# VH-VL binders against StAR-related lipid transfer protein 5 (STARD5): the designs that were tried, part 23

Target 1, 213 residues: StAR-related lipid transfer protein 5 (STARD5), of Bos taurus (Bovine) (a1a4m6)
Amino acid sequence: MDLATAAQVSEAVAEKMLQYRRDKSGWKICREGNGVSVSWRPSVEFPGNLYKGEGIVNGTPEQVWDCVKPLAGTLRAQWDENVNSFEIIESLTDTLLFSRTTTPSAVMKLISPRDFVDLILVRTYEDGTISSNAANVEHPSCPPNPAYVRGFNHPCGCFCEPLPGEPNKTSLVTFFQTDLSGYLPQSVVDSFFPRSMAGFYANLEKAVKKFFG
Key: E = the ipSAE of ESMFold2; O = the ipSAE of OpenDDE; V2 = 0.75 times the mean of E and O plus 0.25 times the DockQ between their complexes.

## First folded at step 11 (VH-VL; framework fv_tocilizumab)

Design c39 (from c37 with light chain Y92W; at its last look DockQ between E and O 0.91; V2 from the best seeds 0.00; counts 0 for: pae E 2.02 > 2)
Fold by OpenDDE, look of step 11:
Structure c39 (fold): chain C 213 residues (1-213), chain A 122 residues (1-122), chain B 107 residues (1-107)
Amino acid sequence: as target 1 above (213 residues)
Amino acid sequence: QVQLQESGPGLVRPSQTLSLTCTVSGYSISSGYSWSWVRQPPGRGLEWIGYIYYRGSTTYNPSLKSRVTMLRDTSKNQFSLRLSSVTAADTAVYYCARLEVTLYGTVYFDYWGQGSLVTVSS
Amino acid sequence: DIQMTQSPSSLSASVGDRVTITCRASQDISSYLNWYQQKPGKAPKLLIYRASSLESGVPSRFSGSGSGTDFTFTISSLQPEDIATYYCQQSWSTPYTFGQGTKVEIK
């Protein structure tokens, strides 16, 4: 995919992410605890759910970003239990790249390992917010691997937002709407994401302390 | 419903500039999508010329890049093609078309104009 | 540039026949391939996008398959109104390129 096309795609994804971030309606809380709130609403992108995570993480936006950024060789794979690896398939720019993410089996092996191929845009906003914006694409250099079930990320990502007056805290908002594919009961999928997201925040908090504390 | 219509001279002399305008109705060209030109020489296949993004950036076929200029007039909901230094090889039916780029990288031309024949002749 | 090669260049079949057109890309383009129908004197019409997705309003007798470099377009039951030239088009990379076309006629 050429840069011009990828730029258009990623821009559209980023716009969707902003829309999700700004839309305060229709969200149902499914999990709340330890300063983290997970909510969901039906996705308009696919016959599944869009999940939103909200929480304050102890750490600067840059520190938090360094932990969550979905890039190869970063910290994410070291602390995120739902990530085995991040691979950069192709970098178009320093902020626009194709990636492959692999996940371990989950839910007592009910969910076999998945891989995801995404176009990712990293965007920094004027207010200091750093965001990742990702959506599923195909890439010739990364065909399906029989060792993994190919999942599909609909527009997803995160916002690392500064908190005024709190330089060592970050408002982290995450969005996930993933088609795990395969033959999975919807009930399993529905229960997996809220738990996974809550766990994500908990582990992230620990990671930030570990790496930057 | 989205409609596209090409307009411009059907005859251009060699070495002159071919100019066409596409008028779009049913959708604002500043609201989304990319707006493209595709040509087809008589009895031949299709050649993509380029597009102008709804935000104004352009992307051209490298084979024509040095001669192609695409502009837009949002006030008239039009976008245009200029092709300089034309030769007989530029004789073709020229189509304007809407180019959609989806969130997942899929790209296709979903709406087309009727086409405008431009003949390059002395 | 990515070259698209269609086969055959032309074919003639009877009404009701199954028609198959192939398209080969000079490099792997994943599923980023579209199929268009162009009737004489008309603009191309999108039929299939992303190799196998049927455009809205297009009859179900049209289908597409394939991934990578080899793609297939199929008309399950050829109708008189299907007389046209069909084009594949890769959308993986600019410049977007089309196959040379396949002219479909009725016997």
Scores: ipSAE 0.899, ipTM 0.944, lowest interface PAE 0.5, mean pLDDT 96
Fold by ESMFold2, look of step 11:
Structure c39 (fold): chain C 213 residues (1-213), chain A 122 residues (1-122), chain B 107 residues (1-107)
Amino acid sequence: as target 1 above (213 residues)
Amino acid sequence: QVQLQESGPGLVRPSQTLSLTCTVSGYSISSGYSWSWVRQPPGRGLEWIGYIYYRGSTTYNPSLKSRVTMLRDTSKNQFSLRLSSVTAADTAVYYCARLEVTLYGTVYFDYWGQGSLVTVSS
Amino acid sequence: DIQMTQSPSSLSASVGDRVTITCRASQDISSYLNWYQQKPGKAPKLLIYRASSLESGVPSRFSGSGSGTDFTFTISSLQPEDIATYYCQQSWSTPYTFGQGTKVEIK
């Protein structure tokens, strides 16, 4: 994929992410507690759900971003229980790249390990918000691997937002829209994402404290 | 229903500039997709010339880049091709086509004009 | 530039025959390959995208397969209306390039 095509794809994904962030309606809360909420709605991209996580993390936007960024130097794989490995396959620019992510088995091994191949765009906004914006693509260096079930991310990522007047806190809004592929009971899928997203925020809070506290 | 139609002169002299316009109906060229030109010399295969992204940026075939310019007139829902310093080798049927680029990197031409033959001859 | 080579350049077959056309890319393009049908005097028409996905409204006798560098287009039972030239086209990177075409005719 050349830079011009990747820019078109990634800009469209980022615009979709902005639409999700700005849409106030249609969300159902499915998990709430410890200052974190997880909501869902039906996806328009595939026959599954779009999930939104919302929470405030104790750390500066820079500290939180270092823990979640899908870029070189990320701390993500050191603390995120759902990320076994994160590999940058090819960088087109310092903010536009292809990645491969692997996940562990989950839900008492009912969900076998997956790999994901994504095109990722990182944007910075004038208010200091940084977003990650990702969706699945194919890449010649990442053919299907029999050790993994190939999963497919539909537009997903996060908004790492400063809180006005509170420089040591960050608002983190996340969107997950993932086809895990293969045979999985719907009840397993529907319980997995809200639980994993709540766990993500709890583990992120610990990680920021560990690395920067 | 989306329709594309080429217009412009069918005869151009060597060393002059070939100029074609594509008129689009049924979809606004500033609302999505990329808008492309493809040519086919008589009895030969297809050659992609370039496209304009709906936000305005252009990408050209490197073999033609020094001679090609593409522009839009969004008020008329038209996009155009200018090819300078033409020779007999530029004689072809010229198609305009809509280029889909999906959120997942799939690229294809889904709607085509009927084509316009342009002959380069003295 | 990614070169796309089709084989054969032309073929003749009977109605009802299985027809196979191959396309080879000069480098790995994953599954980013499309197939078009062009009837005389008309613009190309998309049949298959991303190697194997059938465009809406295209008869199921058309199919595609392959990944990497080697791709196959199949008409399972040739019909009289399938007389055309068929082109593969890589969509991995610009410049987008087409195969030289395969003319299909009825005996």
Scores: ipSAE 0.558, ipTM 0.803, lowest interface PAE 2.0, mean pLDDT 92
ESMFold2 (binder alone), look of step 11: mean pLDDT 93; pTM 0.942

Design c40 (from c37 with heavy chain Y54H; at its last look DockQ between E and O 0.94; V2 from the best seeds 0.79)
Fold by OpenDDE, look of step 11:
Structure c40 (fold): chain C 213 residues (1-213), chain A 122 residues (1-122), chain B 107 residues (1-107)
Amino acid sequence: as target 1 above (213 residues)
Amino acid sequence: QVQLQESGPGLVRPSQTLSLTCTVSGYSISSGYSWSWVRQPPGRGLEWIGYIYHRGSTTYNPSLKSRVTMLRDTSKNQFSLRLSSVTAADTAVYYCARLEVTLYGTVYFDYWGQGSLVTVSS
Amino acid sequence: DIQMTQSPSSLSASVGDRVTITCRASQDISSYLNWYQQKPGKAPKLLIYRASSLESGVPSRFSGSGSGTDFTFTISSLQPEDIATYYCQQSYSTPYTFGQGTKVEIK
């Protein structure tokens, strides 16, 4: 995929993410605790659910971003239990790249390892918000590997938002709508994401403290 | 329903500029998608010329880039093609088409105009 | 540029026959391939996108398969109204390029 096409795709994904961020309707809280709220609603992109995570993380937006940014050689793979590896397949620009993410088995091995191929756009907004915007694509350099079940990310990512008057805190909003593919009971999938997201925030908090505290 | 219609002169002299306009109905060209031109010489295959993004940026076929200009008029819901320094090789049926780019990188031409024959002749 | 090569350039078959057209890309384009039908004097019509996805409203006798460099377009049961030239088109990268076309006729 060339830069021109990827740019359009990623822009559309970013716009979709903003729509999710701005839409306050239809969300159902499925998990709440430790300053983190996980909500869900039916996805309009696929026959599954869109999950929203909301929480305040202790750390500057830049620090939090450094921990969550889906880039190779970054901190994410060091602390995120749902990420085994993150590799850049191809970089089109400093903020637009193709990536492959691998995950470990989960839910007592009910969910076998997955890999995800995504187009990712990193965007910085005028208000200081930093976001990742990702969606599944195909890339010739990364065909399916039998060692992994190929999953599919529908538009997903995060918003690291500054808090006015609180420079050492970040409002982190995350969106996930992932088709894990394979033969999985829906009940397993439905229970996995809320727990995973809550865990993500908890571990992120620890990570920020570890790396920047 | 989305409809596209090409308009412009059917005859252009060599070295002059070919100008076509595509009028879109049923959808605002500023609301989404990319808007493309594709041509087909008589009895031959299809050649993509370029597109203009609904936000105004353009992408052209490198083989024609130096001669191609695409513009849009959102007030008229039209987009246009200009091809300069034409020769007999530019004689073709010119189609305007809507180009969809999905969230997952899938790209296709889903709506087409009926086409407009442009003949380059002295 | 990515070159698309179709085979055959033309074919003639009987009503009800299974028709197969192949398209080869000069490089790996994943599944980013579309198929179009063009009837005489008409604009191309999208039939298949993303190698195998059937466009809305298109009869189920049309199908596509393949990934990478080799793709196949199939008409399971050729109908009289299917007389047309069919084109593959790669959408992996600009410039978007088309195959040379396959003319399908009825015996």
Scores: ipSAE 0.735, ipTM 0.903, lowest interface PAE 0.9, mean pLDDT 95
Fold by ESMFold2, look of step 11:
Structure c40 (fold): chain C 213 residues (1-213), chain A 122 residues (1-122), chain B 107 residues (1-107)
Amino acid sequence: as target 1 above (213 residues)
Amino acid sequence: QVQLQESGPGLVRPSQTLSLTCTVSGYSISSGYSWSWVRQPPGRGLEWIGYIYHRGSTTYNPSLKSRVTMLRDTSKNQFSLRLSSVTAADTAVYYCARLEVTLYGTVYFDYWGQGSLVTVSS
Amino acid sequence: DIQMTQSPSSLSASVGDRVTITCRASQDISSYLNWYQQKPGKAPKLLIYRASSLESGVPSRFSGSGSGTDFTFTISSLQPEDIATYYCQQSYSTPYTFGQGTKVEIK
């Protein structure tokens, strides 16, 4: 895919992410505690759910971003229990790239390992917010691999936001909209995402301390 | 309900500039999509000329880029094609078309005008 | 530039026949390939996008398959209204390019 085509695709994904970020309607809380909430609503992209995570992380926006960024030099695979590997397949710019992410088995092996191929755009905003914006694409270097079930990410990513007056804290808003594919019971899928998202915030807090403490 | 319609001269002399306008109804050209020109010489296949993105940037077929300019007039909901230094090889039916770009990388032309034949002849 | 080669350039078949058209890309384009139908004097009409996805309102007798460099378009049971020229078009990278077309006629 050339830069002109990828730029249009990724801009559309980023605009969709902004719409999710500013839309306050229709969310149901499914898990909350310790300053973190996970909520959901039906996805408009597929017959599944859009999940939103919200929480404050103890760390500067730069430190938190280094742990979550879907870019070169990320620490993500070192601490995130749901990421076995993150590989940059092709970089079009420093902030626009194709990636392959692999996941481990989960839920007592009911969810076998997945791989995801995404086009990723990173944006920076005037207030210092950095967002990641990703969605599924195909790439010639990443054909289906029989060791994995190919998953499908609908628009997803995060907003890493400075907190005014609190330079050592970060507001992190996450959106997940993933079709895990395969023949999985809906109840397994519905329990997996909220638990994983809550665990993500707890593990991220520990990771920031570990790497920057 | 989205409609595209080409307008402009059907005859252009060699070495002159071919100018066509596409009028869009049912959707604002500044609100989304890319707005494209595609041409088809009589009895031959299709050639993509270029598009103008809804935010205003342009991408042109490299084979034509030295001679092509595309502009838009958002107040009239129109976009235009200017092709300079034409020859008989530029004789074709010219279509304007809307380019859909999906969230997942699929790109296609979903709405087309009826086409306008432009003949380059002395 | 990615070259798209269709085969055959023309074919004749009887009503009810299965018709197959192939398209070959000069490089790997994953599944980023579309199929259009063009009737005489009309603009092209999208039938299939992303190699195999049927556009809304298109009859189910039309189908597509393939990935990488080799793609196939099929009409499972040819109807009189299917007389047209069919084009493949890659949308992997600009410049977006079309095959030279396949003209389908009734015997």
Scores: ipSAE 0.752, ipTM 0.872, lowest interface PAE 0.9, mean pLDDT 92
ESMFold2 (binder alone), look of step 11: mean pLDDT 93; pTM 0.941

Design c41 (from c37 with heavy chain Y54H, light chain Y92W; at its last look DockQ between E and O 0.95; V2 from the best seeds 0.85)
Fold by ESMFold2, fold request of step 12:
Structure c41 (fold): chain C 213 residues (1-213), chain A 122 residues (1-122), chain B 107 residues (1-107)
Amino acid sequence: as target 1 above (213 residues)
Amino acid sequence: QVQLQESGPGLVRPSQTLSLTCTVSGYSISSGYSWSWVRQPPGRGLEWIGYIYHRGSTTYNPSLKSRVTMLRDTSKNQFSLRLSSVTAADTAVYYCARLEVTLYGTVYFDYWGQGSLVTVSS
Amino acid sequence: DIQMTQSPSSLSASVGDRVTITCRASQDISSYLNWYQQKPGKAPKLLIYRASSLESGVPSRFSGSGSGTDFTFTISSLQPEDIATYYCQQSWSTPYTFGQGTKVEIK
């Protein structure tokens, strides 16, 4: 995929992410605790859900970003229990790239390992917010692999936001919109994402302390 | 409903500049999509020339890049093709077309004009 | 540039026949390939996008398959109105390129 084509695709994804971030209506809270809120709404992209996580992380925006960024030098695979590997397949720019992410089995092996191939764009906003914006694509270097179930990310990522007046805290808003594919009971899928998102925030807090504390 | 219509001279002399305009109705060319030119020499296949992205940037076929300029006039909802230093090899039916780009990398030309034959003849 | 090669260049078949056209890309393009129909004197019309997805309003006798470098377009039961030239087009990378076309006629 050339830079001009990928720029158009990724900008469209980033605009969808902004729409999700700005839309305050239609969300239903499904999990709250320890300063983290997870809410959901039906996806318009596929027959599943769009999930939003909201939480304040004790760390500077730079520290938190280093732990979550989908870029070279990320710490993400070192602490995120749902990421076995993160591989950059091809970089078009420092902020626009193709990635392959693999996940472990989950829910007592009821969810077998998945791989995801995504086009990723990182944006910076005037208030210092940095966002990641991803959606599934195909890439010739990553054909379907029978060792994995190919999953499909619909527009997803995060907004890593400075908290005014609190330089050592970060507001992290996350969006997950994932088709896990395969044969899975719907109740398992519906409970997996809120639980995983709550765990993500807890593990991120520990990771920031471990790497920067 | 989106419609595209080509207009411009049907005859151009060698070494002159070929100039065509596409008038778009039913959608603002600055609101989305990319806006393309594609040509077809008589009895031959299709060649993509380039597009203007709705935010104004351009991408051209490298084989034509040195001779092609595309511009737009958003107040008239038009985009144009200029191809300089033409020869008989530039004789073709010229189509304007809308380029759809999805969130997942799917790209195709969904709306086409009727085409305009431009003959380059001395 | 990605070269697209179609075969055959032309074919003649009877009404009701199954017609198959192939398209080969000079490099792996995953499934980023489209098929267009062009009737004489008309602009191309999109039939199939992303190798196998049927565009709205297109008859179900048209189908596509393939990934990587090799792609197939099929008309399951040829009709008189299907007389046209068919083009594949890769959309993986600019410049977007088309196959040379396959002219389909009724015998």
Scores: ipSAE 0.804, ipTM 0.897, lowest interface PAE 0.7, mean pLDDT 93
Fold by OpenDDE, fold request of step 12:
Structure c41 (fold): chain C 213 residues (1-213), chain A 122 residues (1-122), chain B 107 residues (1-107)
Amino acid sequence: as target 1 above (213 residues)
Amino acid sequence: QVQLQESGPGLVRPSQTLSLTCTVSGYSISSGYSWSWVRQPPGRGLEWIGYIYHRGSTTYNPSLKSRVTMLRDTSKNQFSLRLSSVTAADTAVYYCARLEVTLYGTVYFDYWGQGSLVTVSS
Amino acid sequence: DIQMTQSPSSLSASVGDRVTITCRASQDISSYLNWYQQKPGKAPKLLIYRASSLESGVPSRFSGSGSGTDFTFTISSLQPEDIATYYCQQSWSTPYTFGQGTKVEIK
């Protein structure tokens, strides 16, 4: 994929992400605890749900970003239990890249390992916010692998937002709307994401402390 | 519904500049999508010329890049093609088309003008 | 540039026949392949995008399949109104390129 096309794609994805961030309507809280709130609403991108995570993470925005950023995929794989590997397939620029993420089996092996191929845009905003903006794509260098069920991320990512007056804390907002594909009971899918997202924040907190504390 | 219509002279002399305008109705060219030109020599296949993004950036076919200029007039909801130093090889039906780029990288031309024949002749 | 090669260049079939057109890309383009129909004196019309997705309003007798380098376009039951030249087009990378076309005629 050429840079111009990829730029258009990623720009559109980033705009979607901003819309999600700004839209305060229709969200239903499905999990709250330990400073993290997980909400959901029906996705308009696919016949599934869009999940939103909100929480404050102890750590500077840069520290938190370093733990979640795709540009240094090895760090994410070290602490995120839902990530086995993160591979950069191709970098178009320092902020626009193709990636492959693999996941372990989950929910007592009811969910077999998945892989995801995404185009990711890293965007920095004037207020210091750093965001990842990703959506699934195909890439010739990363065909489907029989060892994994290919999943599909619809526009997803995170916003690492500075907190005024709190330089050592970060407001982290995450959005996920993933088609896991395969044959999965809807009940399994519905229960998986809220737990996974809550766990993500908990593990991230630990990771930041471990790496930067 | 979106409609595109090409306009411009049907005859251009060699070494002169071919100039065409595409008028879009039913959608603002500044609101989204990319706006493209594709040409087809008589009895031959299709060749993509380039596009102008709704935000103004352009991307051209490398084979024509040195001679191609695409502009837009948002006030008139038009975008244009200029092809300089034309030769007989540039004789073709020129189509303007809307180019969609999806969130997942799919690109296609979904709306086309009826086409405008431009003949390069002395 | 990515080269697209169609086969055959032309074919003649009877009404109701199954028609198959092949398109080969010079490199792997995943599923980023579109099919267009062009009737004489008319602009191309999008039929299939992303290798197998049917454009809205297009009859279900049209279909596409394939990935990587080899793609297939099928008309399950050829109709008189299907007389046209069909083009594949890769959308993986600029410059976007088209196949040379397949002219479909009725016997």
Scores: ipSAE 0.942, ipTM 0.963, lowest interface PAE 0.5, mean pLDDT 96
ESMFold2, look of step 11: ipSAE 0.742; ipTM 0.882
ESMFold2 (binder alone), look of step 11: mean pLDDT 93; pTM 0.939
OpenDDE, look of step 11: ipSAE 0.889; ipTM 0.940
ESMFold2, fold request of step 12: ipSAE 0.792, 0.796; ipTM 0.895, 0.891
ESMFold2 (binder alone), fold request of step 12: mean pLDDT 93, 93, 93; pTM 0.945, 0.944, 0.946
OpenDDE, fold request of step 12: ipSAE 0.940, 0.938; ipTM 0.963, 0.962
ESMFold2, look of step 13: ipSAE 0.710; ipTM 0.878
ESMFold2 (binder alone), look of step 13: mean pLDDT 93; pTM 0.946
OpenDDE, look of step 13: ipSAE 0.928; ipTM 0.954

